Miniprotein binders against q9h3h3. Designs and how they scored, part 309

Target 1, 235 residues: q9h3h3
Amino acid sequence: EDGFTAEHLAAEAMAADMDPWLVFDARTTPATELDAWLAKYPPSQVTRYGDPGSPNSEPVGWIAVYGQGYSPNSGDVQGLQAAWEALQTSGRPITPGTLRQLAITHHVLSGKWLMHLAPGFKLDHAWAGIARAVVEGQLQVAKVSPRAKEGGRQVICVYTDDFTDRLGVLEADSAIRAAGIKCLLTYKPDVYTYLGIYRANRWHLCPTLYESRFQLGGSARGSRVLDRANNVELT
Key: E = the ipSAE of ESMFold2; O = the ipSAE of OpenDDE; V2 = 0.75 times the mean of E and O plus 0.25 times the DockQ between their complexes.

## First folded at step 24 (miniprotein)

Design zD1 (at its last look DockQ between E and O 0.82; V2 from the best seeds 0.83)
Fold by ESMFold2, look of step 24:
Order: C-alpha cells, then sequence, then structure tokens
Structure zD1 (fold): chain B 235 residues (1-235), chain A 103 residues (1-103)
C-alpha cells in the first residue's frame, strides 16, 4: 500500500508537469500584480480539470511563481539514466557518494523542499507567503498542486538549483520559515525521482535528504534540520 | 464532448507514468527484460493519449504525449543495446522517429 501510494504520487506529479501551468513570472510581470493574482487563483479552489465554479476553466497541472533569477535547467537526464544503468551492471558499490557524483556529472542538481497541507485557508495563506518570498527574491521558484478530484492534501514545492550546495538548501529552509511556514518540510533531490529511487531500495539510499521542523528559540534560522542519511542535526 | 475526452487523455497519461515508474523499479531490481516490456506499454499509452488529445483539440498535450512516447522508445533502445539486442534497438529507434513525424 505504502509503496503503491508513493509510486502513484510520483506519477501524478509527472503527469501534472505535462498539463498547462498557471504561472506568475516575476521576470515579465510587475510585482504589484501578485496580490491580485493570488486572490484569483487560490490553490484550494483551482481545480485539476477546471470544474464548474472554479477560477480556472481549463486543466491546470501546477500553480507556479518564477522569481526574477529563475533559470531552469533539468540537465542531462538521459545520460544520467544511462550511466546509472551501466553502474548497476559494473559490480561497483552504489553509495550516496556515487549517486551524488552522477548528479554532478550530468548536471541533474535540482531539488525541492516539500510541504503537504489540506485544502483551505492554511494552504492558501502558506502559498501566498511562499509566492511573495519568491517575488521578493528570497526564493527562486515554487509551485503548488491544484485541488484534485480525489481530494486530500496538496503539496507546495520550493525548488533549489543545487542539492549538493547544503548552504543554499538551508538558506531556502530559512526563507520558508521567514514566510511564516511552521509545518514539517522534507527535502528531495530530483535525481532520485529520475532513477526510480523514491523509498526503500537495495542500496539503502535515502531519497529524503533533509527534514526541517519549526523551532522557536532553537537555531538562528528558526528550525531544526536533520540530515536523514546520517541521522545528524545540522542546526 | 471535449471535456470528457480531456479527462480520458489525463487518465491515459497517468497510467503511462505509473508504468514508467514500474519499469524503473523492475530495472533497479535487474529485471531489465520485464522493464522493457512495461516501457513498450507506456509508449503505446502515450501515443494513444496523443491521438485522443488531438481529437479533443488539446494540441499542446498531443505534442507532449508524442514527445514522451518517443523518449520512452529511445530509452527502450538504450536498454536493448546494452543487452546486445541491436536489431530490436534499431526497431525501437525507428518507431521513435516515426512518432516524432506525427503531428
Amino acid sequence: as target 1 above (235 residues)
Amino acid sequence: GSRELKREVRELILKAWLLIFKAMELSNKGDVSEAIQVLREAADLFQEAAKLAQKAGDREMAIKALEMAAAVLEWIARLLERQGKDDEAKQAKERAEQIKEED
């Protein structure tokens, strides 16, 4: 059940990538228009297929905000997958270090902080805070899933451009907390998704690299961040 | 109508992605021949989705679905080449090129 659920969520995300997105692009749209856009497209009311009564009449895969410095590059995914397949047949040990080096070599370095929230005011408020942080330059890119017909929790993804840059990942966590987000965050590099490593596996690789828990008066950033692979607190 | 067709397209796309993730699990277990068979089904579903998307007037989805079908076939070809099945790999590459010519 748990494996089926993780596979299904990954497939839904990839399918959603292929549908149209509702995008506020700070590179081409004045920041003064953001609040009106947020009010028009609250993620709790934007529907996957444009249901009657929703603000969208067409299918929407994601609602997204691109920051001023947004420059997407997914890297050499096909080369990554080919090298992964060759490595598996080579007999060499597969460790987090070898996977990290493959990601560097093929420039598949993006990753994301994830938060899951039920539809409603709390989700819409959290998204608005994240979107403002992106437009103001504290974060680079974020997206949120629309309301699905199946219902359930929605996901906000806050991207970083290099999961191997620990300081950059931690700075994004701090910016998320500064936007008022108090829920659990998990960080997942995209490389694991492209290689089909999304849970327990025979190499014991950990696709959830970090967990962040809100903490007043703890660390300077207002959170406790755990390195899941080494079970070590970083803050 | 067009809205019902667009929902059917989305269901095919999701099913195709589920097959891709299943194929990745099979490949990671070393079941590469089984992964290839699952990927062939995924490519077929993306092509079917593209045909339905065109019928629904959803040109952008039709293009994306064809691109995915071709990408899956290129992946199949690479796996077949690694198995030394060069003739089958060539057939998968030819199928991918044929799909890229569809519009």
Scores: ipSAE 0.796, ipTM 0.911, lowest interface PAE 0.6, mean pLDDT 88
Fold by OpenDDE base, look of step 24:
Structure zD1 (fold): chain B 235 residues (1-235), chain A 103 residues (1-103)
Amino acid sequence: as target 1 above (235 residues)
Amino acid sequence: GSRELKREVRELILKAWLLIFKAMELSNKGDVSEAIQVLREAADLFQEAAKLAQKAGDREMAIKALEMAAAVLEWIARLLERQGKDDEAKQAKERAEQIKEED
């Protein structure tokens, strides 16, 4: 496991969010332009800092595709953080249910399927499949990290609007699988990141709610989805 | 010159975010005083990043860095209020407001 702690990866992601994004917005750009855009900005060649010879001369935080139904809503992250701090001070028990209620109260409901891939053709092909699924309306929004370090993995994030909507989370998994993605997927709500809840936290909270494994010849979904909190297969 | 400054800006921003997540960990452990100290360092790094971004002609990054500095100071203020340090909390809020007015 590349020696970056989950905290380092989160810090890199937040720092990348501050840089300009390369965006294909299906709301304003014809779908017919997607292939040319993908060819211009392959994720394996786009560099985080705009290295010489890259398609980008300036720093890029993310490469993203917005679907027709995409509406950015981050909720009340500051209110969430304040409520979290108050909860810790109260000495009340902290459970996954507690975090779910906090997220609902403050409208911080976004979550994402994550896949980690090595730079190269497989990454670019996977991204092209995801980008097409977003433009076709099967997914709402996705982003991929640019190339930062030699040999470093890149991450594709496929978002859902509500991590509490199990059906929506499962539909996104199905769409990702239909796009030809066969790697391991993990689903993480953003609320856990905003609260600094990572692996090995004092409350034993698992920030990964779901795990999807590709299955050959299986159900119409082409995957097995495990609820990590309850250790139950959902498919 | 400009490229080097832009790189330095991003290095400072990354360091600041690492400190934020360290502060979250500390706060989650109950080490609130240490978390406040780490957040102060993060705010200072964002301010430094903003100054360098301005020198580099990257106004958008300068604004974003100042916004983050202000947000961190507001967080510090909330933590100080919970410690009963109302005067120090007020000072942190005032500093956050000053940063927002410079934009």
Scores: ipSAE 0.875, ipTM 0.948, lowest interface PAE 0.4, mean pLDDT 92
ESMFold2 (binder alone), look of step 24: mean pLDDT 87; pTM 0.872

Design zD2 (at its last look DockQ between E and O 0.88; V2 from the best seeds 0.85)
Fold by OpenDDE base, look of step 24:
Structure zD2 (fold): chain B 235 residues (1-235), chain A 103 residues (1-103)
Amino acid sequence: as target 1 above (235 residues)
Amino acid sequence: GSRELKREVRELILKAWLLIFKAMELANKGDVSEAIQVLREAADLFQEAAKLAQKAGDREFAIKALEMAAAVLEWIARLLERQGKDDEAKQAKERAEQIKEED
C-alpha cells in the first residue's frame, strides 16, 4: 500500500476536484466519439499537473465519463456536517445506522466502487472498459485519477447514486466485472469522507461497506461481494 | 514563471486540504479548539493560493480557492457558536462574506 494515509488520499482527491476535469459527456457527445477520446486522453499518460509531453498542457483533476442518465446531486453536505457536530456534542451513541440515517436525511447518498491500478496498459484498458459501460448505460458515471507520481497507483471510481440501495451497488459490481475488471474492488460511501471517518476512528466504523473479489467460473456476476459491516457474503 | 506559480498554488491547496482532514479528526476526538486553529491555517492557505493563482492568470481557480476559504471560515463560525463564542463566530462570518465579495 502506498504509504499515504487514507486522509492524504482524500486530501489529494479533494484538491483534484478543484482542478479542471477531462470529461466525456454521453448526453451531449455521440458514443461513436468515445474511442477517439480514449485514445487522446489515456489515463496513464494524462498528468496531474500538465507535465511536458503529456496530452494535457494544464492541470487536470480527473478524467471522467458521464452516462445518459447521469444527474449530479451532492446533497446537503453542510447540513450533514452540522448535524454530525451536533450529534457528537449530544453524547448519543454513533453507529453505522446513525450515519445511514444522517446520510438519508441530508440526501448525501453517493458511493463508489474503487479500484487501484498501476499506470500502464492494464489501467488504460480497464478504464476503456468502464467508459464503454458508462456510455452504454450499464453504469452512470465514473472517473479516473491522472498520473501524479512515478510508480504511484491510479484510482478508478465508479459511482452509484445510493449506497443504501444494495441492489444498485451489486448491479454496478456486475457491470464492472462484465467490463473485464478482475482486481479487488472496495465500496465506500462519500458520507464517511465528508465526516472525516477513516480507518481506526474512535467509533470503530468501517468506511468500506463492501468488498468484491473476482471469482472464476462460479457466480453469474463473476464476483463474491462481502458486506464488511455484517461479515456476510451477498452473492 | 506561470507554471511554477500554478504548481505552488496546488501545493498550497493540497496542504490546506490536509489541514481540513486533520481538523475533522481533531473535532471527531473532541479537540474542537485545536480543530478551529487548524481550520484557520487552512483558510489562510486557501487565500494565499488564490492570490498566487491571480498572479498566475488563473482567475477561475482563484475564485474556487476563495470559495473554499469562505466555506472554511463559515465552518469555524459554526464551531465557535457551539463553544458559546458568538463574537468570534460573527467575526469569522464577516470575514467569509468579505472574501465572497472580492470574487
Scores: ipSAE 0.869, ipTM 0.945, lowest interface PAE 0.4, mean pLDDT 92
Fold by ESMFold2, look of step 24:
Structure zD2 (fold): chain B 235 residues (1-235), chain A 103 residues (1-103)
Amino acid sequence: as target 1 above (235 residues)
Amino acid sequence: GSRELKREVRELILKAWLLIFKAMELANKGDVSEAIQVLREAADLFQEAAKLAQKAGDREFAIKALEMAAAVLEWIARLLERQGKDDEAKQAKERAEQIKEED
């Protein structure tokens, strides 16, 4: 959690990116096939390295669903990294505003809502709800980690295409809650990972932009969302 | 067997990524020369992982690992250019191009 843990998790995620993914692609696969696919590949049973008795015999990096409107765009990550390196030698202050501007300039605008769940029915149920929301068009793209040999919590990532579009990020939170998700959600722009900026950084930048907590009653959205950078409740 | 060899490849890949993030931390602290040394080790590990992946019959993964090695060398070149070490940067770029030919 304190930077070293985040560093190891980031490395594991990058290594997983290089392995094959199990993908349900709504752009090429009828929605009526989703339930059978979910039953075949529950994330609590798909193993990272193809353990005996799992549905997969080979390594799987991620399990993913792509919505009808999903259009991949990772932006100019190389240019972002070069500009970051130049900024560090310039003597100019590094602030959340300068990070935001670098991300905009290089079109590295993606981010994701994250939830962490133990392997089991709760994880599989949450994933199924998210996957249906993606196929039905309320969300654009999501992925879930497979079960690791070491055990521990797995992660569901629900992507948005522009972290600077606050209303779009909040609409994704609302769609996640409508899918029945009640656990803590955190939102992280991808730019922080590409620049190696974690919680314990010397600029005191906050890589977690938002937190979302489920709220019973009273709230029109069903969640309370906190802006971590400004310590301001948005809902 | 092949399963054991494929697992060994993934251990090298994870170690290489840990070195990449260590290098990012070093560079963010201003320790750029040390970051470059760590990145050279990461590039070597990606190349070794590619060799083992080819031995395991996984040519597609071997290509991905070589692409990562080349990308790390291109990053090293960029850091060297920032230090004014243009000859060393050119050598790193030439090595990256050579690795891309080894697919």
Scores: ipSAE 0.799, ipTM 0.913, lowest interface PAE 0.5, mean pLDDT 89
ESMFold2 (binder alone), look of step 24: mean pLDDT 85; pTM 0.854

Design zD3 (at its last fold request DockQ between E and O 0.83; V2 from the best seeds 0.85)
Fold by ESMFold2, fold request of step 25:
Formats: C-alpha cells, structure tokens, sequence
Structure zD3 (fold): chain B 235 residues (1-235), chain A 103 residues (1-103)
C-alpha cells in the first residue's frame, strides 16, 4: 500500500531467485526457436505465482536468456560476507577501494544494467530486443521479472561478468541502446546487494556505479553515461 | 487448496528474506546480538517454508528453503564466534549440519 524500500525490492528478488526460471539457453537451443519462445512467454503475461489464464501454471521467479558464450560464475559470496564482517571489526577504513578489493579477492565481480518498465507492449518489446541481442552474441545474459499479483513495474537485468572492466560495462550499455532501449539505465555491482549496502549507508559508498541516459544522435543511438561514484562523465 | 498452500510458502520465503536484509542492516550498524536474533527467526521461517512446500508437493522449493536455513545458521555461527560465544556457535553449526543431512 505504501512505497517499497530498496530492502523490500531486494528481498523480492532473492525470493524470486529460489523459484524455477523460464530459460532460453542459446548453448543448447537453436536460435531459430527464439521468436516462438518470446511469443509464448511475454513478460507482461507470465505471472510470478502461476495465476489462472497465464502461460505458466507454476510459480516462475525469472524469465532469462543465456547467450552462446555464457559461463556462469557466482564467486565466493560466503567468503566475501565473512571478510566484510572481519573488515568492519578490524579498525581499517571502509572505502570504495577496499570494497572493490574484497570483490576481486572473492571473485564476486558480476553486475547488471537495470531498467524498470510497466507491463505491456513497451516491456515485451524491450525484452524481445534484449533477448535477441543476447542470442546474437552482443550481450551474454539477461533476465526479466514476471508480472506480480497487482501488475506493478517490472525489471530487466542485463548482466556483465566484471564490474571492474569499465569498457565491458560500456559495451553492454551500447548493445542495449542498439536494441532500441531509450529509458534510464542504472548499473549496480552484485557485491553491494550481498553485503546489504544501500544508497543511505554509513560509509557513503555508492551502490549505483553508473547511470546511462539516452541521447538522440541522428542516425545512431547514443548514451550519456555518468560515473556516479566519481562524478565523471563517460561516453 | 494446493495453489493457496504454494502461495503461503512464497510469503514465508519473502518474510525470511526481509529478516535477512534487516539482519544485514543491524550487523552493519554494529548491533550484532540483535542481528543474530533476527537471523534465528529467518532460519525458523525457512524451515517452516520447507515443511509447507513438502506438503504442497513443491520439493524443489523445499530443498532450497532448507539450504537457506542451513546457510543462515552458518552465518549465525560466524557472528557468534566473533563475539567469543563458541558454545553457541558450535550449536548453530551442528543444527546447520543436521538440516543438510536431511536432504
């Protein structure tokens, strides 16, 4: 009834992770089957809990597409969390640099571009464009939330495998824009969620690393990308 | 019916995750004893969710909920050790191992 907190949205995402996913896996499924799969499972119609009249009869946590070159690597999340706890009691300063080093040491390097859209044609069209970009090899992996009970906003997540690889993150932004996406994109490393670090944290860490805004550029798609942590314009 | 039971399982899972994030906030503030108390409740909710999921025929969720309960207990043990409460930490680890063996 009231607005959601970042904590509540994170909890919903973690709960969704535990349910089955609807996956198009380009590593095992021919690309020619993609359009039929997209038509069968539009994210505006797939329901979180398997409501009557939806394409799915059972709960679905996420709808996902895995690219041909996708190689999953979740890293050492438990070791990361233990090291974080030790760092807080050590007296050593907690800075963006120490957090980055923890992520590197424990191989928790994944991050994602996020976009939020209302259910309907715009969401389904955006997802279809992203899914095609993944199958064609411009992106490695993406997921989209299913429709919840009351039909609130949904999220598309486009993953990159290393948030410290700025060029790779920017290449993913460019591929998203080439798929026709014009909405605001934000980039968040997974490490912040695993450590419970949100925007209003006592260390003044910035969990949203990049922000991408569409800029009209004649015949080509363009982005204005801002490094939020350092207040530096990228391109 | 079974559909309502599966929905109740997901409500318990969500509540347990909300408690996990609350515990992270408490621990990040230095309120470790309170974080441990909240995590014990989260572990209990995951075990309740697993029992209910089994009754609903949702064995994949039941397994995942038990895995989460064990992971939360291992986290509790880690926090207790940092407080020097080694006997309580050992009990939490033993409970986590017992849950893992049931699968």
Amino acid sequence: as target 1 above (235 residues)
Amino acid sequence: GSRELKREVRELILKAWLLIFKAMELANKGDVSEAIQVLREAADLFQEAAKLAQKAGDSEMAIKALEMAAAVLEWIARLLERQGKYDEAKQAKERAEQIKEKD
Scores: ipSAE 0.839, ipTM 0.931, lowest interface PAE 0.5, mean pLDDT 89
Fold by OpenDDE base, fold request of step 25:
Formats: sequence, C-alpha cells, structure tokens
Structure zD3 (fold): chain B 235 residues (1-235), chain A 103 residues (1-103)
Amino acid sequence: as target 1 above (235 residues)
Amino acid sequence: GSRELKREVRELILKAWLLIFKAMELANKGDVSEAIQVLREAADLFQEAAKLAQKAGDSEMAIKALEMAAAVLEWIARLLERQGKYDEAKQAKERAEQIKEKD
C-alpha cells in the first residue's frame, strides 16, 4: 500500500472535493458523447493542478460520471458530528451498530467501492468500463482522481446510496466486475471518514466493511465478497 | 504567477484538511483541548487560502475556503460548549458569522 496513511488519502480526497470537477452527466448529455469525453479527459493524463500539456489547464479535483438516477444527498453531516461528540461525552459503548444508527438517523448513508490503480492504460480502460456502466444505469455515480505526483496511484470510487443496504452494495460489486475490473475492491462508508474513524481507532471499528476479490470460474458475480466486520464470506 | 498562487492555495487547503483529520483523531482519543487548538490552525489556513485565492482571481475557491473556515469555527464552538467554555464558544461563532458576511 502506498505509504500514505488513510488520513492523508482522506485529506487529499476532501481537498480535491473543493476543486472543480470534470463531469459527464448522463441526465443532460447523450450517451453517444461518452466515448469522445473519455478520449478528451483520460484520467491518466488529466492532472490535479492543470500542468502544462495536460487536457486541463486549471486544477481538477475529480473526474466524475453521473448516471440517470443520480441524486446528490450528503445528509446531515454536522448533526452526525454533534451526535458523535455527545456520544463520546456520555461514555456509552461505541459499536459498529452505534455508528450504523447514527448514520441512519442523520441520513449519512453514502459509501463507496474503492480501487487503486497506477496511472496508464489499465487505469483509463478501467475508468472507461465504469463510466459506461454508470451511463448504462448499472451504477449510479463514480469518480476517479486525476494524476498527481509521478508514481502515485489513482483511485476510482464507485458510490452506493446506502451502505446499510447489503444487496445494493453487492449489486454494485457485481456491476464493477461485469465492467471487467479484476483488482481488489474495498467498500468504505463515508460516515467513518466524517467521524475521523480510521484503522487502529480505540473502539476497534473497521472502516472497511467489505472486501471484494476477483474469482476466476466462480459464482455468477465473478467475485468473493468478505464482510470484514464479521469475517464472513457473503457470496 | 497565477498558476503558482493557485498551487499554493491548494497546498494550504490540503494542510488544513490534514489538521482537521488530526483534530478528529485527537477528539476521538479524548484530547478535546488539543483538537480545538488544531482546528483553530486549520481555520486559519483556510482563511489564508481564501486570501491567496482571491489574489489569484480564483473567487470560487476563495468562497469555498471561507465556508470551510466558518464550518471549522462552528465545530470549535460546539466543542467549547461541551467543555463549558461558553464565552469562547460565542467568540468562535461570532468569528464564523463575520466570515460568512464577507461572502
């Protein structure tokens, strides 16, 4: 794993969220334009700061594709944080169930499948597959980080609306696999990021809920999904 | 030039976010006073980033950086209230409102 802590990756992601995005919105743009857009803005060539010779002259935070059914909803992150702080002050036990309930109460339910890839053809090809799956309605929304420092990996994030909907999470994994993605996938709810819950927290909470491994000749899904919290295979 | 300033703005923003996550970890450990101090530093960095963004002609980033500074100050206020430091909390809220009014 790149020597960046989960905190550094989270900080980079949040900083990138503040910059302009290159977006293909399938709600307003014909699907026939996707190939031209992908050719114009290959993730391996789009630079974080708009370097000379890149497709972008200005800084770009993310490259994103929005599906027809995409509706942005961030929930009540401030209310979530306030409730979390109150819970800590109360001295009550904190469990994965506690976080789940907080997330539900404040409607902070977004989560994402994550994959890390080196810049180049494999990344661009993976992104093109994901982008098509989003435009075709198999996935709702995805984003990819632009090229930053030389040798740095780029991340593709495929979102689901509700990390508590196990079926929806598994369906997204299946769609990612159907798009030809064979790398390791990890699923992370955004609630853990907003609460500063990383690996090695005092409550032993695992911020990665699921892990998906590609399987040759396996089930119709083409992957094995592990529930990391319970250490149980779901597929 | 403008490109260099824009890069510097983003470096400040990244540093501010690193401080936010550090503060979250501190707060989660029970070190709330240290978390508040680190969040103050983050708020200051967002304000500096906003000033530089404005100089660079990046008005959108300037607004977003100010919004983040205000949000961090509001967070500080909540933490101070839980510590019973109501006067300091009020000052943080007032500073947050002053930032929002300049937008």
Scores: ipSAE 0.879, ipTM 0.949, lowest interface PAE 0.4, mean pLDDT 92
ESMFold2, look of step 24: ipSAE 0.806; ipTM 0.919
ESMFold2 (binder alone), look of step 24: mean pLDDT 87; pTM 0.870
OpenDDE base, look of step 24: ipSAE 0.878; ipTM 0.949
ESMFold2, fold request of step 25: ipSAE 0.803, 0.839; ipTM 0.916, 0.932
ESMFold2 (binder alone), fold request of step 25: mean pLDDT 87, 87, 87; pTM 0.873, 0.874, 0.871
OpenDDE base, fold request of step 25: ipSAE 0.875, 0.877; ipTM 0.947, 0.949

Design zD4 (at its last look DockQ between E and O 0.92; V2 from the best seeds 0.83)
Fold by ESMFold2, look of step 24:
Structure zD4 (fold): chain B 235 residues (1-235), chain A 103 residues (1-103)
Amino acid sequence: as target 1 above (235 residues)
Amino acid sequence: GSRELKREVRELILKAYLLIFKAMELANKGDVSEAIQVLREAADLFQEAAKLAQKAGDREMAIKALEMAAAVLEWIARLLERQGKDDEAKQAKERAEQIKEED
């Protein structure tokens, strides 16, 4: 991805984090209320700033669903950033292994599968499928961006708690496909965003770890997953 | 009206985050003094956003914006200490503590 565009998208996401979220929390809300909530707050109709005629009267940063087993763990982001700054002055080589170890040491292990869809029925239908998978326990937590302006694409993020657990990441991909999602998915660990590391970086680090493409009749998981750092297909 | 003021708050917050990412890029290139200058501007924008949020009646956003301003100042202090500029680092920490005490 382009450096400027990636930075602007990251800044928009961080700014959105500061606004209120619309949350369906399965830990405190009966699953039978999910369909009514989805009908009230379709992501194609919820507006970023609470525009007249939208279901929300105030700004919304994200629409989210928390699964029954969701346990927040933000990790030591400030310690990660300080250690990164120290590492850059140390003379030690910076490699994908170095970055992975920093993330492990500071417990910044979350990552997410991403999909981008235009506003409309396909977006709302995809979100509903993901939200049901979360409430049913097949996924842990997901969020979707609200509509910011006409014609702009929106993003669904499906989180995993440990990007170093490849089997767990692939299991999440399978659950997404089982929900009927056929579009391209990309997987990004949060650590790269917190350190300001984009695709065009001087260390040649790869912030997008995996790509998943839907594949009819290919595998039990229904997708072909490519390891972007090594350019190797995972089966 | 108040809706226009709330929109201005969000524009300031977005600008502040763009400066944060610019500062990370500058620091990643070794341009630490330039990164610190950009971070000072980001902290100022978060404080301005907090003032406007208070005028708009958005108390929660005002608190979050002040927390971000303080966090940026603590980051500035860390970078200044690495440069051996301990008096400036202490001033940045004191400003961060003052912002936290306002609530």
Scores: ipSAE 0.766, ipTM 0.901, lowest interface PAE 0.7, mean pLDDT 88
Fold by OpenDDE base, look of step 24:
Structure zD4 (fold): chain B 235 residues (1-235), chain A 103 residues (1-103)
Amino acid sequence: as target 1 above (235 residues)
Amino acid sequence: GSRELKREVRELILKAYLLIFKAMELANKGDVSEAIQVLREAADLFQEAAKLAQKAGDREMAIKALEMAAAVLEWIARLLERQGKDDEAKQAKERAEQIKEED
């Protein structure tokens, strides 16, 4: 994916964050209502702008499911950005370790597994599996982009609280695989987005920390997870 | 009608975020002056989006767009201060405050 494509997708995501979300909150809504909600708002039919004949009449940024243990915490993004600017001025070497330390210091630790799927039954089925895993407490929070222009892929984001917790990241991969997802997954910390670090940056920083590939007959996890920073398989 | 206006608002917001990412890349390269110019364009687009959102009756979007315009102006001010352009930084801060008071 060309650097331009990653920036465009990030801009689309941030623009979508400003629109209303369709949310199923397991903290306030009984789990027994999930199936009816999924049937009402299948992500392949929910449209970004509330097109005629869609389940939504108004624009929707995201469709989301919040688990029982979900607590929104964005950390100190402003402090992070100021520290990043100061670091650039200092002339100090910028490494993945530097970014990790900045993220820890400012508590900007969120990250997400990403999957891109074409609109249709496979997407809706994947989303239903993820949503159930969130409501059952195997995952904390997930969101899916609504249908945009014809031929566009939709993205499912499954969040973890701490990208520095390798075990937590791997547990989320396992839960996604247990939900029946077989596509390629990439894990991206939010800190890279907040600092404008994309593919082909001058520091050669990879904004994708992990890649998960489905494996038939492999380990109990059903996937191979590659640490891209170290080029090491973790599973 | 209202749908076309709502779409136009979102197109402006998308363009503004694309400019933000461009500005971040420029700033990361050390092209701070060019980053400031690009951020000014982004702030203007958020303000335009807010005006269109108000016309469309989308008050919530208008507020969010104004908040983003103010945040971008505050960022411009910080970048100008680093360049020693204190007067221009003050003007950017004052404009950000004015936008916040309109909410």
Scores: ipSAE 0.846, ipTM 0.936, lowest interface PAE 0.5, mean pLDDT 92
ESMFold2 (binder alone), look of step 24: mean pLDDT 87; pTM 0.869

Design zD5 (at its last look DockQ between E and O 0.88; V2 from the best seeds 0.85)
Fold by OpenDDE base, look of step 24:
Structure zD5 (fold): chain B 235 residues (1-235), chain A 103 residues (1-103)
Amino acid sequence: as target 1 above (235 residues)
Amino acid sequence: GSRELKREVRELILKAWLLIFKAMQLANKGDVSEAIQVLREAADLFQEAAKLAQKAGDREMAIKALEMAAAVLEWIARLLERQGKDDEAKQAKERAEQIKEED
């Protein structure tokens, strides 16, 4: 994905955030209702704009599942942006460490494992596995994009509260793998999106911190996780 | 009627977000003046989206679009202040507050 494609996907995601979400909230809804909800709103059939014949008649930004321990906290994104602008004006060196410190200072610590899948049974099955893992407490929160265009891929996002907590990031990977997901996963902090830092930026910052590849017969985690910044395998 | 308007609202919102990310890239390159101009266009698109959303009876989207317009104007104000354009920054802040009062 070139920088332009990443910007478009980010703009689409931010625009989708403004639309209503289809949410299963495990804090208020019994886990026994999950299967009926998944059957009612399969991601491959839910349409972004509420197309005729879709399960939704109105626009839907995301389909999401909230776990029992989910607490929404976006931090101080405006303060982060202001500090970023000031940093650029200062002429100080900008490093991954600088961004980490900015994120910590402004409490913008969320990150997500991303997987891109074609619409269809495999996507719906993957989403059902993730949704179950969230409701069962192995994951905190996840969302999936609705069907936007014919032949377009849909994205599943599995969030962690702190991209600086390596153990938490790895635990989420393990839970995703345990849910039966075998595709490539990439981990991205939200801070990079909020600052407009994509691939091929002038500071050579990599917005993808981790990659997870499925491994047959390997570690108990069923994956190989690469630290992209240091080019080191963590598992 | 209402469906067409709702679609147009979402098209405007998407365009506005594309402009925001374009402005971020411009600012990250040091082209702050051009970034401000692009952000002004984004704010205008959010305001237009809000008006259309109101016309369509989508009050929730209208409120969200106005909130985004105000947030973009506040961003513009911060960028103008860093350029030493305090009067223009004040005008942007005042416009942002006016938008918030319309909610």
Scores: ipSAE 0.881, ipTM 0.950, lowest interface PAE 0.4, mean pLDDT 92
Fold by ESMFold2, look of step 24:
Structure zD5 (fold): chain B 235 residues (1-235), chain A 103 residues (1-103)
Amino acid sequence: as target 1 above (235 residues)
Amino acid sequence: GSRELKREVRELILKAWLLIFKAMQLANKGDVSEAIQVLREAADLFQEAAKLAQKAGDREMAIKALEMAAAVLEWIARLLERQGKDDEAKQAKERAEQIKEED
């Protein structure tokens, strides 16, 4: 059962959101400075709490790259949560459709592709490829967790602005693969985290909408994408 | 400054977020009174984290922690109103406004 582990990961992410971020903002910083910035702050060396010998002397929650087209909008999260509470007392059925409609009504539409990698060269190389794709305009926003003291896996998050826009989500997957990423990707809308809905939930909702697997060979796309809620191949 | 003090602040913040998600699970099961108790502890931890952050000279974290404490209290008030406990809801809202004014 994943309920407890998912809660811990969500809490770590929310706590990290509150710390300072190391940001390369393509809206204000020339693209020619990206490679030097990546070399200064490799995610396998940037530490969560500013350990001695780290490139950072202070805590860092996330390392992030903002593309030139990035326009942040968090939506009406408080209204979403209030409507969720009201729905649960109404006696109306809770289905994927009702959850989707709540997200649309309150404009909480963001989601992200996730990849988990061990600290080291593979992580730093993957992050550099994603960061370049963001600065070049193929992706809008990405972030990566800093290294934890325990040396566990780190996460790269690649945002999309509307999880209901399947084509936009699939285009982001394609851009990730074009950046040379070969590991497993999972896609999660933010709405599930804001409502505390994990894989082991009483409504049998599926918070992981898509799974992307790298596919060698003749596929022009370079991935095989599965719709996890409906168990149907999309690519 | 003390790196240990700044780390202790982050440990309190993480604990407070864990309590928030625990409260969401309790509320999703219909255990709203228990969720409210857990949320009160989360708000207290955010205020404690803010005091430690101020002591460490981390003014921006102190502000963010107080904003979170106020947001949790506003959530508590909403849950209390649904239970018909309007006097307790008013007290939670008043505490939230006091925290925002001190920010």
Scores: ipSAE 0.810, ipTM 0.918, lowest interface PAE 0.5, mean pLDDT 89
ESMFold2 (binder alone), look of step 24: mean pLDDT 87; pTM 0.872

